# VHH binders against c4kar8, part 308

Target 1, 263 residues: c4kar8
Amino acid sequence: MAELSTPSPASPAPLDGGRGDELEKFTLRGARQILQLLQDLITHRGLITAHTGGGHSFMTAVLKVDEERGRVVLDPSPDPQANRRALAAPRLTCVTQLDGIRIQFPLVGLGEGQDKGRPALFAPLPAEMLRLQRREFYRLQVPLAHELSCLLKAEDLARKPVEVSARVIDIGAGGVAVVVPTGAAEFVIGGTLPACRLALPDGEPIELDLEVRNLNRQTQRNGTEQLRVGLRFAALPRAADTRIQRYIFKTERALNAKARGGL

## First folded at step 16 (VHH)

Design rf12 (framework vhh_8fcz_2)
Fold by ESMFold2-Fast, scan of step 16:
Formats: sequence, structure tokens, C-alpha cells
Structure rf12 (fold): chain B 263 residues (1-263), chain A 128 residues (1-128)
Amino acid sequence: as target 1 above (263 residues)
Amino acid sequence: QVQLVESGGGLVQPGGSLRLSCAASGFTFSSYAMNWVRQPPGKGLEWVSGIDSSGGSTTYADSVEGRFTIIRDNDKKMVYLQMTSLKTEDTAVYYCARVTEYETSPTGEVWYYDFDYEGQGTQVTVSS
């Protein structure tokens, strides 16, 4: 579908202008709104993925907004190659999340220099920022270290009940993506899996009803076939929503602290 | 063709050290996060360590934290795993893996996160 950019496997793909009418109502163009949103990203230490094109991206953060000069100051990548790609790019597409809200904005005319003696990247303030309030659009890529799993209650080819322990590769307010071995169960787009159990690090598994939204089969280099299943939360109790959001925010803060601090 | 070639494994005594190497080709190496995963005899895959595309962020399994160090060299298209204070429970086949990412769009299209390629592996045996 031409209305969205083909996703980059290296980083979450940015939403593209092919969705013009639908995205317009989520686009901020007021100078005061843009300045306030950028300031919120500074205050909350929002980790930003900056896409430079050609499947390349790097992690950054807004360090400062200079309203008088009309510029934003960004944290450079510790990778010199990423900084060179960014400086050569005609446009950066910056993607981040704040409190479950997806934020995306372009930066054009990137330069480098120093801010108070520290290396920095500089760009003119964006003329627009996209702010999508639908929390279901954000996904945390689950670190393999966390070993998150979801016990799926499904059916096999003969419609016999089967339980499959699936690895969670991605999680958001609206759902999860999981990996299962090919043939472990039958999944039908639009089908409901009742009473599945999501294991989070903070204690007892949470019981969820999941709807199958997407299926993709992948063959790994070792020859193992896996099925990637996108699952939507059909109904999410407030307590479960709170636990999922805490896990997402805690993990994002930890990743942001390591990336920014150079641990 | 995407290729990941691990090397550096071998037999080592408890308390010893090894450096594993992974040579990548067939893709834009500097655009991908990389992981080391291992498979002990008779067990499933266990995640060991990860490094982001820039090399600025690393993560480790609790079992190896403080003993293993993951490093990358984007110019040479290499990932390394420096292992120290090796234990018998570190015995496994070690694989490097290329990480992909996933996001759900407003139209319901999904982009996936996981590793999509693993190398042939290199055997590490820790015994006296």
C-alpha cells in the first residue's frame, strides 16, 4: 500500500504523507504548540529515532530549543558514520513517543557544531509535527533479555484446543506481536483467542482476549520456520493496561538512559 | 545474500576467556542492531547480549553481566563477544543474529521486530 512508507527492518518505520487527509487532523503547525511539544520531549527525556533514509537511523534526543535563533539542538550519535549520514541527508524523519502518543517530525538543513563546549547537531525548528493520540500505534520492541512470553489458547488444524507459549517480540497499548513455530496452531485473521496469558516481569501473568490481526511467515537462516502473529487486545482491563504501560515506560526509560549515557 | 559467519569458539577451562567474532555481509551492517544468542546442549535458544546499530547501547543477560562484553566495528562489519570468567554453564553453540523491528500502522499494516538471520554458529565448551 502506497499510502505508507515501506517499513525499514532496522528501526520502526515512519508514517508517510500518503495518508494526507487522515494525518492532517493530527498535525501541529502552530509555533507555540511545536515549541511546547519539543520542550516536553526535553523534560521527559524522550528517546528519538532519527531516520536518514536508505534504511539508516540513529538514536538521539532534543537537548535544547532555541526560539530566538529558530533552532533545535540534538544529541549526536556516538557512531561517526551515523552522524555523517544524517548531515548528508536532505531530511531527517524523527520518530518518538511521549506517554503512549506517537510523535513524528521532519528536520531539514542539519548542521553540526558545539553547544556549551559539547558536540551537537543543529536544525531549524520543524514547521510541523505529527502527534497521533492513538496509543495502539506505539510498539516497544521487546529486548530479548526480557524473555517476555504469551501463552496462546488456539486450535490446531483439526480444531482441537492447543496451548502455545509464544515469544513476545513487540508490545504496545493496543496489542502484541508474537512468534510461534510454523504448524503449532491455526490462526485466522479476525479470529479471537480467549483467555490468553501474558507474562510480564512484575508478577502473575495477565489474562487477555486477543484478536488476530496479521500473519507473516519467516524462514530463519538456520532453516527454522517461524510465524509472526500480530494480536490486538480485544478488551483490556484497567489493571492490565496499567501494568503493560508501566512495563513499556520503564523499559523505554532504561533504554534511553543507556543510549544517552553511553553505559 | 545475507551471511553471518561466527568464529573463535573452542574448548576452554572454567575461569578462562574466549573472544567470538561474527563477520557480516550482504546487507547494510551499520543499519542493524546485532545480538548474540546461544543454545546449550539439550536446551532452547537463550539470549546473551545485544548492541544497537551505533554501538552506543548494549544489553546483557543477567547470567553473563560483568563477564561478557559485546563490541561492534561498523567499518569492518564485525560483532565481537569477549567472554571472561567462563563457567561450565556457558557451554553452548553461539550464534550472532541480525535484529529487525516492528510497528503497527493506522491502516493495520505491521512491520516486524525480531532477528531474521542467524549464522552457522560456533561451539564453546567449558570443561576441565
Scores: ipSAE 0.000, ipTM 0.123, lowest interface PAE 19.2, mean pLDDT 76

Design rf13 (framework vhh_8fcz_2)
Fold by ESMFold2-Fast, scan of step 16:
Structure rf13 (fold): chain B 263 residues (1-263), chain A 127 residues (1-127)
Amino acid sequence: as target 1 above (263 residues)
Amino acid sequence: QVQLVESGGGLVQPGGSLRLSCAASGFTFSSYAMNWVRQPPGKGLEWVSGIDSSGGSTTYADSVEGRFTIIRDNDKKMVYLQMTSLKTEDTAVYYCARTEYETDSSGEVWYYDFDYEGQGTQVTVSS
């Protein structure tokens, strides 16, 4: 997935998004989820910037969802020119945010009329809505060729200190997932592993504290069992954060370049 | 038969703590991201927190960040929400919810957020 950033709260510009791109996994297409999100926008009285193309936009809000007629009711602009541009546009791109979450959706077939004697704009329910959360959810699958490892400081069954070299299978801004042989150490969900060492290709290992978030036993293709451990970065130092982000970005770009080239 | 069963809600005073639990069954739990969402009295659903399938990445709504912690146990097929420093505005019915995606025959990915929700557990924060 490409790098995503949190939009500015004042007036976020539209993001390019569509089927099969890096934004797809954040796109809602279920009718129930779309209706619930639209209702949430009504409840919070969220202001929506509606982009009509050519650098033009106006401020609106969802006033009502008419489920029976399959449409949304929008607040018209006090500027008659903005309303004329909106009605003439083949598509509106609507952008808003709730609790730091960016929401973006298209509206097609805009019309005008009245709702309970007041001017209103109408459009069919959107077929999709983009909902972007912070980048903490992104995970890079670590290429096997990179041989990434993390030396874990843990305890054995007798509660004695033990060091385990674990293979890193994925990595993100918030943590890593690693694989260890079954029985190599005891892990407790919520427990902290201090002074672990994450080895990246760019040089010296990064020393950091890790919190155990989940445990999953899996059977390998050869029939042996291994333990998959999800680990969160606890109080990640800025220098370590910079090195991890650099590794993620460089690897993403390399993988994207190969995909475009057909390599 | 997909099922999500929440528990752990109750009445608590402001500043108190609660731990919510969600027991999952009927699907490969370790393959899905899990979320907590809530519905305050007279309001719509609000997303609270999410955790990826591996448990290595978590995210939180601004209103709960620093106070709530989401954790999962794939072996037990459980997801938890540890709530601290509770406020009256945290009063709501809390639901756990699954995130799903599907790849169609053309290779295109369709994302279905919150495709399954449980019955919910009531959290009331008052003196």
Scores: ipSAE 0.000, ipTM 0.219, lowest interface PAE 16.6, mean pLDDT 77

Design rf14 (framework vhh_8fcz_2)
Fold by ESMFold2-Fast, scan of step 16:
Structure rf14 (fold): chain B 263 residues (1-263), chain A 127 residues (1-127)
Amino acid sequence: as target 1 above (263 residues)
Amino acid sequence: QVQLVESGGGLVQPGGSLRLSCAASGFTFSSYAMNWVRQPPGKGLEWVSGIDSSGGSTTYADSVEGRFTIIRDNDKKMVYLQMTSLKTEDTAVYYCARVEYTTDSSGEVTYYRFDYEGQGTQVTVSS
């Protein structure tokens, strides 16, 4: 005989997401890097939200890194129930920020004791820390008034070169999404479009290589078919990266100002 | 108490479509950004999509960009995820997640936290 039961969801874990770049690029595993980042959290008095599972969390901070004993010292919660949950948890997921960068790391083997006569929580140093920059996953919806375009160098169905001016509908640190009329060019997921030109409002077009990541066919209400193409930046030069981020920043500020005013 | 109740999952063939729903209660819904996150079999949580408190700005993971659309209805306290062109790689339990964030003086997000709750809704993409 078999017993059927509905499995419970896993405890809260790092949110790994397909953000512009792979999360491996944002994961610190060097002991020196981990120690330096923890020390930066101490210096800036970073508040940490420690998730104990089941929707429960408490606020803490790193008080000290004890390199000799290979552990971190954390500020206990003034709520005894929160500390009890933390000590009972098999794993804490710690989330904080430093200069606008999301930092996330696990702690396993939490204990309670004293540091210099004051109550403290202790845990072994994490083996890894995730450092996610906000910009890597945010995508700006491009205002229609900006008329942002990207000149794509692609191939038609006969593999002949074609140039397609595509409207940019969103843009982020890792890529753009564009719309093109159905049949304007052949796109293959994983294919590279070399020497495309992204036109931003200020300055010369940015020349860059784009990788096709996804394709979605849309039928508009007027009966016109459009192809939405997700494109990843390949080998983006630092100067181009800076210009794209500057555009995103300025446009987000303008949109935030309008949202507060309702206009 | 914050409650997020997901629904709309099911079995669908590759290339198919599903619309997921999330009913929120226990907080001022219109003041929080909302996200969808998923957990594929045997893997950790993966962020899928986000929408700001007003619904005026959306973000997507590269793996779903152009295929998924996130929408919210603040009057009904609902978040939706419209999924099209589904792939076998989209098979996962999908969770609705609330986001807390702060901004600096320029409006840049300086801190964010994802809270998700409930059992989620299972999406299986298979022949």
Scores: ipSAE 0.000, ipTM 0.105, lowest interface PAE 17.8, mean pLDDT 75

Design rf18 (framework vhh_8fcz_2)
Fold by ESMFold2-Fast, scan of step 16:
Structure rf18 (fold): chain B 263 residues (1-263), chain A 125 residues (1-125)
Amino acid sequence: as target 1 above (263 residues)
Amino acid sequence: QVQLVESGGGLVQPGGSLRLSCAASGFTFSSYAMNWVRQPPGKGLEWVSGIDSSGGSTTYADSVEGRFTIIRDNDKKMVYLQMTSLKTEDTAVYYCARVETYDSSGEVWYSFDYEGQGTQVTVSS
């Protein structure tokens, strides 16, 4: 059993295994949607991994969709053995990706022939296609002991400059989430906070511009309100980017080492 | 448009070695951390390795640590995964992925965006 005890921000959630109900909302069953998606794969020359079962697969592509006959035309493998396995398989599971979207579909009843004088594989149109965005989101929690803070340069309700020291609760490659007291400053989604200062545990604070991406007002169990602000790094210098990435990877490694039995 | 093109996969014996390559285009490569992720047959995605924007820091999944090495060449806009001591459990489609943050709820950090079409690694039994 090789399973990480704690999810890593760099580990996407499994797309299978107990996600039947969740995957249903990403499953296309309309004939027109299926035809359009297959046509998009042709247009972008998307490479497809076709799994024939038993640990065997081959690379293919959709060459053509024959709407009138209700079938797809696939590029055969240059390996004749792979094509024989595919033809013998009761089902192919086809997996591909298009601009960050996972596409997966079954093909049943594979046959062989020619298209315009060239070898080709043929199959009936799939009855369903999975179309799942590959953006799997994870939160990297800043350890309490690190006491990360960001000094925000913002404005109050009267549009006067104010400085707010915000606690960094989450950090990633492109930004941070911070918590501020309700009413400490006014934030506008899409607004830029110039010359803010991010304090990491090592070295001098990093001066950077931050863009406000989201705002969440939370009522805590004790009845007090906090504002959670999501902030994107704008025009981050490479030295600062390197330092932030080192902090993230180092922290993740340390947390993973503790999970393996106390270091 | 962001593009990632993986190559270098193939059929290999247990204990063998392979080097995977990823060619990036359509974005400022030297400004992004890069990752390798894999999808074994019939399973979900599994993170394998990460490298920061400069190439100065690397991290690995426990299952591959000591066997795999991630390297980048910012001048060539390439990421590599050097795989040694391959096991049947390493059989998967391997994808390179740009680390992108998305914070619509203030709770998200990493996403794997603009993964390529992948390269198949099969370790024969």
Scores: ipSAE 0.000, ipTM 0.127, lowest interface PAE 15.6, mean pLDDT 74

Design rf2 (framework vhh_8fcz_2)
Fold by ESMFold2-Fast, scan of step 16:
Structure rf2 (fold): chain B 263 residues (1-263), chain A 126 residues (1-126)
Amino acid sequence: as target 1 above (263 residues)
Amino acid sequence: QVQLVESGGGLVQPGGSLRLSCAASGFTFSSYAMNWVRQPPGKGLEWVSGIDSSGGSTTYADSVEGRFTIIRDNDKKMVYLQMTSLKTEDTAVYYCARVSEVTYDSSGEVYYFDYEGQGTQVTVSS
């Protein structure tokens, strides 16, 4: 598969704004809560922007929580200078997000070493983590009754074309999240799926190109494994963009009206 | 220079209404999603509502859903928050916020705020 050279968006700045006391309600200090949140970051493969100060940052991820030693194991930067800056910093400010929830935490006492023969960064477990809950924008949870689907034009392991009808679980102005059975197709982050067909409740299916942004394997209560795929709309025609936005707006208004005893 | 200037706050009795306004300048307003966030006394920031760049999609925090309405006027570079059925719990400083970037995860789009205004005080009491 080809490597994608899409430019990374600017890293999000840490939330501070002189509001330390005001963020107290969103600050987790319980050891169990901190451990659970760090495990959630591992499970969802959360990418972390680690700020070392002076406008410098690098991308990392939590590889492991070492509960016995009371520390986190982080993925080092491929840039040696970024790692040197991190090790020299008195504190890292780590910023990430899960499902629209902003997560920020400090790491103090960063060290360098090996984990199972691989280079790694180590730090004591944070004493606190900020979890600022907010709703994701442009994300409509698709009502099950709508039975929204997207016919994906994908490839199997042998690069043989396959078509997969995937259930759309949420939709926004920039993309959709779909669920497919495990093994239905091979998806590569950054790969493009051309000429997919999005079926909205009214009108003909919309033909569009989709870029794979995220993958998450989920096990349901009944033991069935599903793959959740985050897909970005690539180069939407104006007419298609208008139809998608109209569907989102119309559905949101109908849901709001129904909640108030209207529709 | 990006500027967001909030207005329209004040003292109102429970059950009353207020309309907040936010005047934007220093950027291409029609290209950015806009949001309202609030800070109650002694509490952290709470996201209230969002509206996309076209005004075609809106979303609300559960605590205000059905009571608040966010609208925008791209020609005037304004975003508004119409508040009805106000409760004492709505007492806060309200800030207008701009979304600077969109990220994607398995749940869809996630937006980060890169700017907040000075705020406008809303006090709901008898």
Scores: ipSAE 0.000, ipTM 0.109, lowest interface PAE 17.1, mean pLDDT 75

Design rf20 (framework vhh_8fcz_2)
Fold by ESMFold2-Fast, scan of step 16:
Structure rf20 (fold): chain B 263 residues (1-263), chain A 123 residues (1-123)
Amino acid sequence: as target 1 above (263 residues)
Amino acid sequence: QVQLVESGGGLVQPGGSLRLSCAASGFTFSSYAMNWVRQPPGKGLEWVSGIDSSGGSTTYADSVEGRFTIIRDNDKKMVYLQMTSLKTEDTAVYYCARETYDSSGEVWYFDYEGQGTQVTVSS
């Protein structure tokens, strides 16, 4: 069975957006749409994971779109080996997310050079960009008026139990992002926070286990530091999942109705 | 070594049914969301359906919602796609794909897919 002996590629096997007209809503092919989406990634300083094959990837960002020369300018990796792998690759597969929508696009013909005296990577504009929205990856930006909070059960610097009330800034089917004051607790990527309590506007708090997925330290203009913590729902009962989804959909519908009526 | 092996494809008439299977090995299957993606003749890949690591949440492309069902058996390390009311536009090679995240935990992608299984719907 030769087909069973053909393993999946060691490098990421990215989703390709090439489709017929019925599915064009998932694939951008218009030059203006592609330029606008790339500009949106620049505006939001979107973090892009660029896959070079062989299981290798690096983090990059779109620095500039050169419409006159028909190319994108990317931030090179600080790792010279990652840049060499990228330049040797027949294609880069770039993956990012904007407003809960997965965005993926290929770059072919990667070169290196300088932009205003700084090292840069260059590639022709992609001919297509894939955009996919899935319910479990949609992230609702939580309105400040909702005062959504999550009581976290964590440890302090001395490994003593501590409870931290954190403001929820976004929420999806798979988790929440919260902000906490710097030093309020110690967080370790991959660590589990048991029996936390998520307070939705309507009803009793939801008790759930959360896994720490990412950490981003932010300094406010007044010098105050905050930590943004990404948390995954580790074990979510069906009733809790239903309540979270209902909150997301109701809030999104209200925001969409307001936008249509106000704009 | 991560392996995904699809089976169950074949030739069917419009309105027919097929069940695709994907056998996973070489990783902790219960820790990963799984997806089905397809590639019609002469076109690129399109996402069809996804299932979370526990099997508690499923998602479907608009074109297949109500006709396809994705299920998984973590003990057997299998994911399945039950296809009903098949249409000629469902003709494609179907791939089982493992979903993963970058080190930030927020950006997802498919890091492994199998060799695929051919589904042909024709009269």
Scores: ipSAE 0.012, ipTM 0.220, lowest interface PAE 9.2, mean pLDDT 78

Design rf22 (framework vhh_8fcz_2)
Fold by ESMFold2-Fast, scan of step 16:
Structure rf22 (fold): chain B 263 residues (1-263), chain A 124 residues (1-124)
Amino acid sequence: as target 1 above (263 residues)
Amino acid sequence: QVQLVESGGGLVQPGGSLRLSCAASGFTFSSYAMNWVRQPPGKGLEWVSGIDSSGGSTTYADSVEGRFTIIRDNDKKMVYLQMTSLKTEDTAVYYCAKTEYTSGEVWYYDFDYEGQGTQVTVSS
């Protein structure tokens, strides 16, 4: 289901990124860019969810950037326990959204005091900020009724070519996750599957090259084992990208309308 | 209908400059943030730069920081990308993208359906 898809701009949860190096291309480290993003959050009065670890978080906002002292000033929580947890945490992970762009950044060395006579939290300026457009991280949980499939061009243990029709369980701008029968083919992380065919509703299958990113063996409740394969679009033509984005857009809109009970 | 028409690409030498333009129609241009994204040969899409609806706030990818400037003119319904100190790594097809997010909606890039864009080649 769409509501169970990982992660959403509407979700306060930090991006469950797996490997940190995979997010490097979306990470800002320039001082000017960092100052500009923080100023944008002030201008738009952006609400920030600050995660203190252990499943704890609180709502805050950037009140100002103190460039002279190299720090940000944050609005404290009305809950004193939340503020104590934040001050005790080795790291605060801040998540917010600006015009649909997800922004995430760490704060280390949080302190408390007053700003112009009002309680405030202080932290050094972050050395990095992650910015992600929704398309870069969103995964649509594919409805079973859509019967979305991808024909994979792979090889078996003997390196003999095989074709596997795999069910697509989620889809995003960067790739798909599929499930395959146990033993249907051998997959190697980093390996390329050329000329695979993604079948979307309303049109011819899309021919594309896929790179294997991850593998997970899963045991279903009925005891059946399946292999979940994460696949990255290695070379995605613009027409294919547009068609995939339109499928995601239309499907999520339809699911959201259905979830609202006939809106 | 929404239309975004990119222009201004071409062949330039390393260290050169180029200005890309995007003409928008079919939507309330002043209500949406605009972005530039690029696709280098044989690679996926890379976000390059964004500008808010008013033009008061801009953001840039680390790879182009200090070299590229995004500008918009809401009266003319145009967004521009001023590129300086071009590198061979900047070789790509550049696309203009409109982004919109509200409750119950997803982000998408509005492009010419025929797969338009403007080719930038940086080569000696």
Scores: ipSAE 0.000, ipTM 0.105, lowest interface PAE 16.4, mean pLDDT 76

Design rf23 (framework vhh_8fcz_2)
Fold by ESMFold2-Fast, scan of step 16:
Structure rf23 (fold): chain B 263 residues (1-263), chain A 125 residues (1-125)
Amino acid sequence: as target 1 above (263 residues)
Amino acid sequence: QVQLVESGGGLVQPGGSLRLSCAASGFTFSSYAMNWVRQPPGKGLEWVSGIDSSGGSTTYADSVEGRFTIIRDNDKKMVYLQMTSLKTEDTAVYYCARVETYEGGEVTYYRFDYEGQGTQVTVSS
């Protein structure tokens, strides 16, 4: 499977464990990253569906993170039976959403007690949390060693056709960001650049239409100006989409292998 | 438009200190948590630190815990990263980041809004 099987964001169902290898790039393992995500859930009072196994679940929320004791405090169910099932379960699978991003994490060693005199459930901090970002908004920072380029078909200030070879600095399912020397071509937000050629390391350049989405001028330390251009894939054939996704997947895996636990 | 302008980077010796600054405009700064992320040469983005909207809670990546301190000044619309005991592995472009939200059909999506120029930190002898 080249693609992730992602449940609907509206669905509380846990992700299939057989796709674990494909989910590694979306898994947070750093203790402080986990703490930050849990704090974000508290701040936005994110409702959590906690699955206790056997088709049973209940609604909860993170009330606080006890960093000193290395544990999370959860709101118990008003249903005593749900709480008993949770305490008896070897593992809870917690599923929630934050601003449309699906978040899933395990809790093991659930206990009960009180927080400020009120009933609460306690669990050790999870060792990992899954955060599934929508593919079209993920941007791979392109390694310099890949020398990724895009030949842009644009117009100069006099509206004469010009071809500009631009360095690709990031790439996602929805587009690329490129760097162009200032003055090499004229770009207009919303303008279309037809029949541009994206050169990936393996194979022939991909011909595609690009729409200009944003422009940012930068002055480098040597005094030269460069233009950063954000470009959307306006018309992307399925074969081109597949090849771009394959490049992103392979490169991300290679970078994650070098960084090991890094995001 | 949301604008985040980073500054304070430079060349520093291992064991040295730097303070990064981020000036925010175009949104209600006091309503948003702020983050620092970094990109080392030839690597992907790494989350570094976060601070909640009030400044009452902070979090740090394991690699910088005890060495970096994030603070904010809501009156000045600034967030800072105080870096001490710098290591060569801290060499990166540092970006100030806010979570940007937008509608995509039935789902609200987010991303870090950090596509400013950043500020370069080089730790070298």
Scores: ipSAE 0.000, ipTM 0.091, lowest interface PAE 20.4, mean pLDDT 75

Design rf24 (framework vhh_8fcz_2)
Fold by ESMFold2-Fast, scan of step 16:
Structure rf24 (fold): chain B 263 residues (1-263), chain A 126 residues (1-126)
Amino acid sequence: as target 1 above (263 residues)
Amino acid sequence: QVQLVESGGGLVQPGGSLRLSCAASGFTFSSYAMNWVRQPPGKGLEWVSGIDSSGGSTTYADSVEGRFTIIRDNDKKMVYLQMTSLKTEDTAVYYCARVTEYPSGEVWYYDAFDIEGQGTQVTVSS
């Protein structure tokens, strides 16, 4: 009897099926980017679920990238039937993650052989790889028309308390990015801004603590310099999390409908 | 830093029992489905069992169904694999692996498996 590898109840399903157009913006097609991503999967020992079609899949890993021959080497399944299905399949759909980022890519022309005296599967390098951030790292670009703002409680150059109304540029489950005029306040990476107020539609501002994560100076088209500040939600009540997620989903759906020529 | 620490493996006779444990840290444990995967000597990785984030749904590989039970304790951030009626074919290094559960939004879904730990060795021999 052969032992069959099967996916878990929460096994990652391929995102290929009616969502192709939505995922195009997350698709990498540069040869160097693809090689770097595959090498990162090797370094992090990323476990890959390889879907062979017909509801079948097996667990594998990238063992090696052969740049000269333009191919990837994969760990074969301990189940001979899974390997036979893989070799017979017109394509494999490989799904994995790296640092909370979902990665999905096709492999076509799968072959078998040996690598350093051990059984191995090999395929040409994929022409594309999907790289999709987990919801904790996903960032919605906030439409300017929404006029989303966050009232920051910070300190000025003289270490005196100051309140700055900052425009929210992007928002995710873990935080926001805002823009402030140069000199409006001092920010220190790792510093906490207590009792800030995030203004969302359909309710009172959300009071929350923010941690400064990154700083980047930007020059506007008119020559005005602004500071982009990345802020993490230090403590987020359940009700606040629900409102933020609702705003993100509602806005994303509206943007997707607009991009598809909807109303 | 995400950490998964497997324990509870050892040498056991055919027909025996073992309980494997996986201690999780560095992430919101209650938001992730958890899995057990194994690597037999000289072979590739094989999925064994999975449990959803709530513990309300479990599934098993055909080779272990009826013999293994996966359970979780979200308060303790632990996943367990109770193994009974062990066979020589169950000899492997066992790893726990996480799968991210996301809202069924337009972009986010269940992520792939991620092995973070060193594993725990199970040897079934007489």
Scores: ipSAE 0.000, ipTM 0.305, lowest interface PAE 12.3, mean pLDDT 77

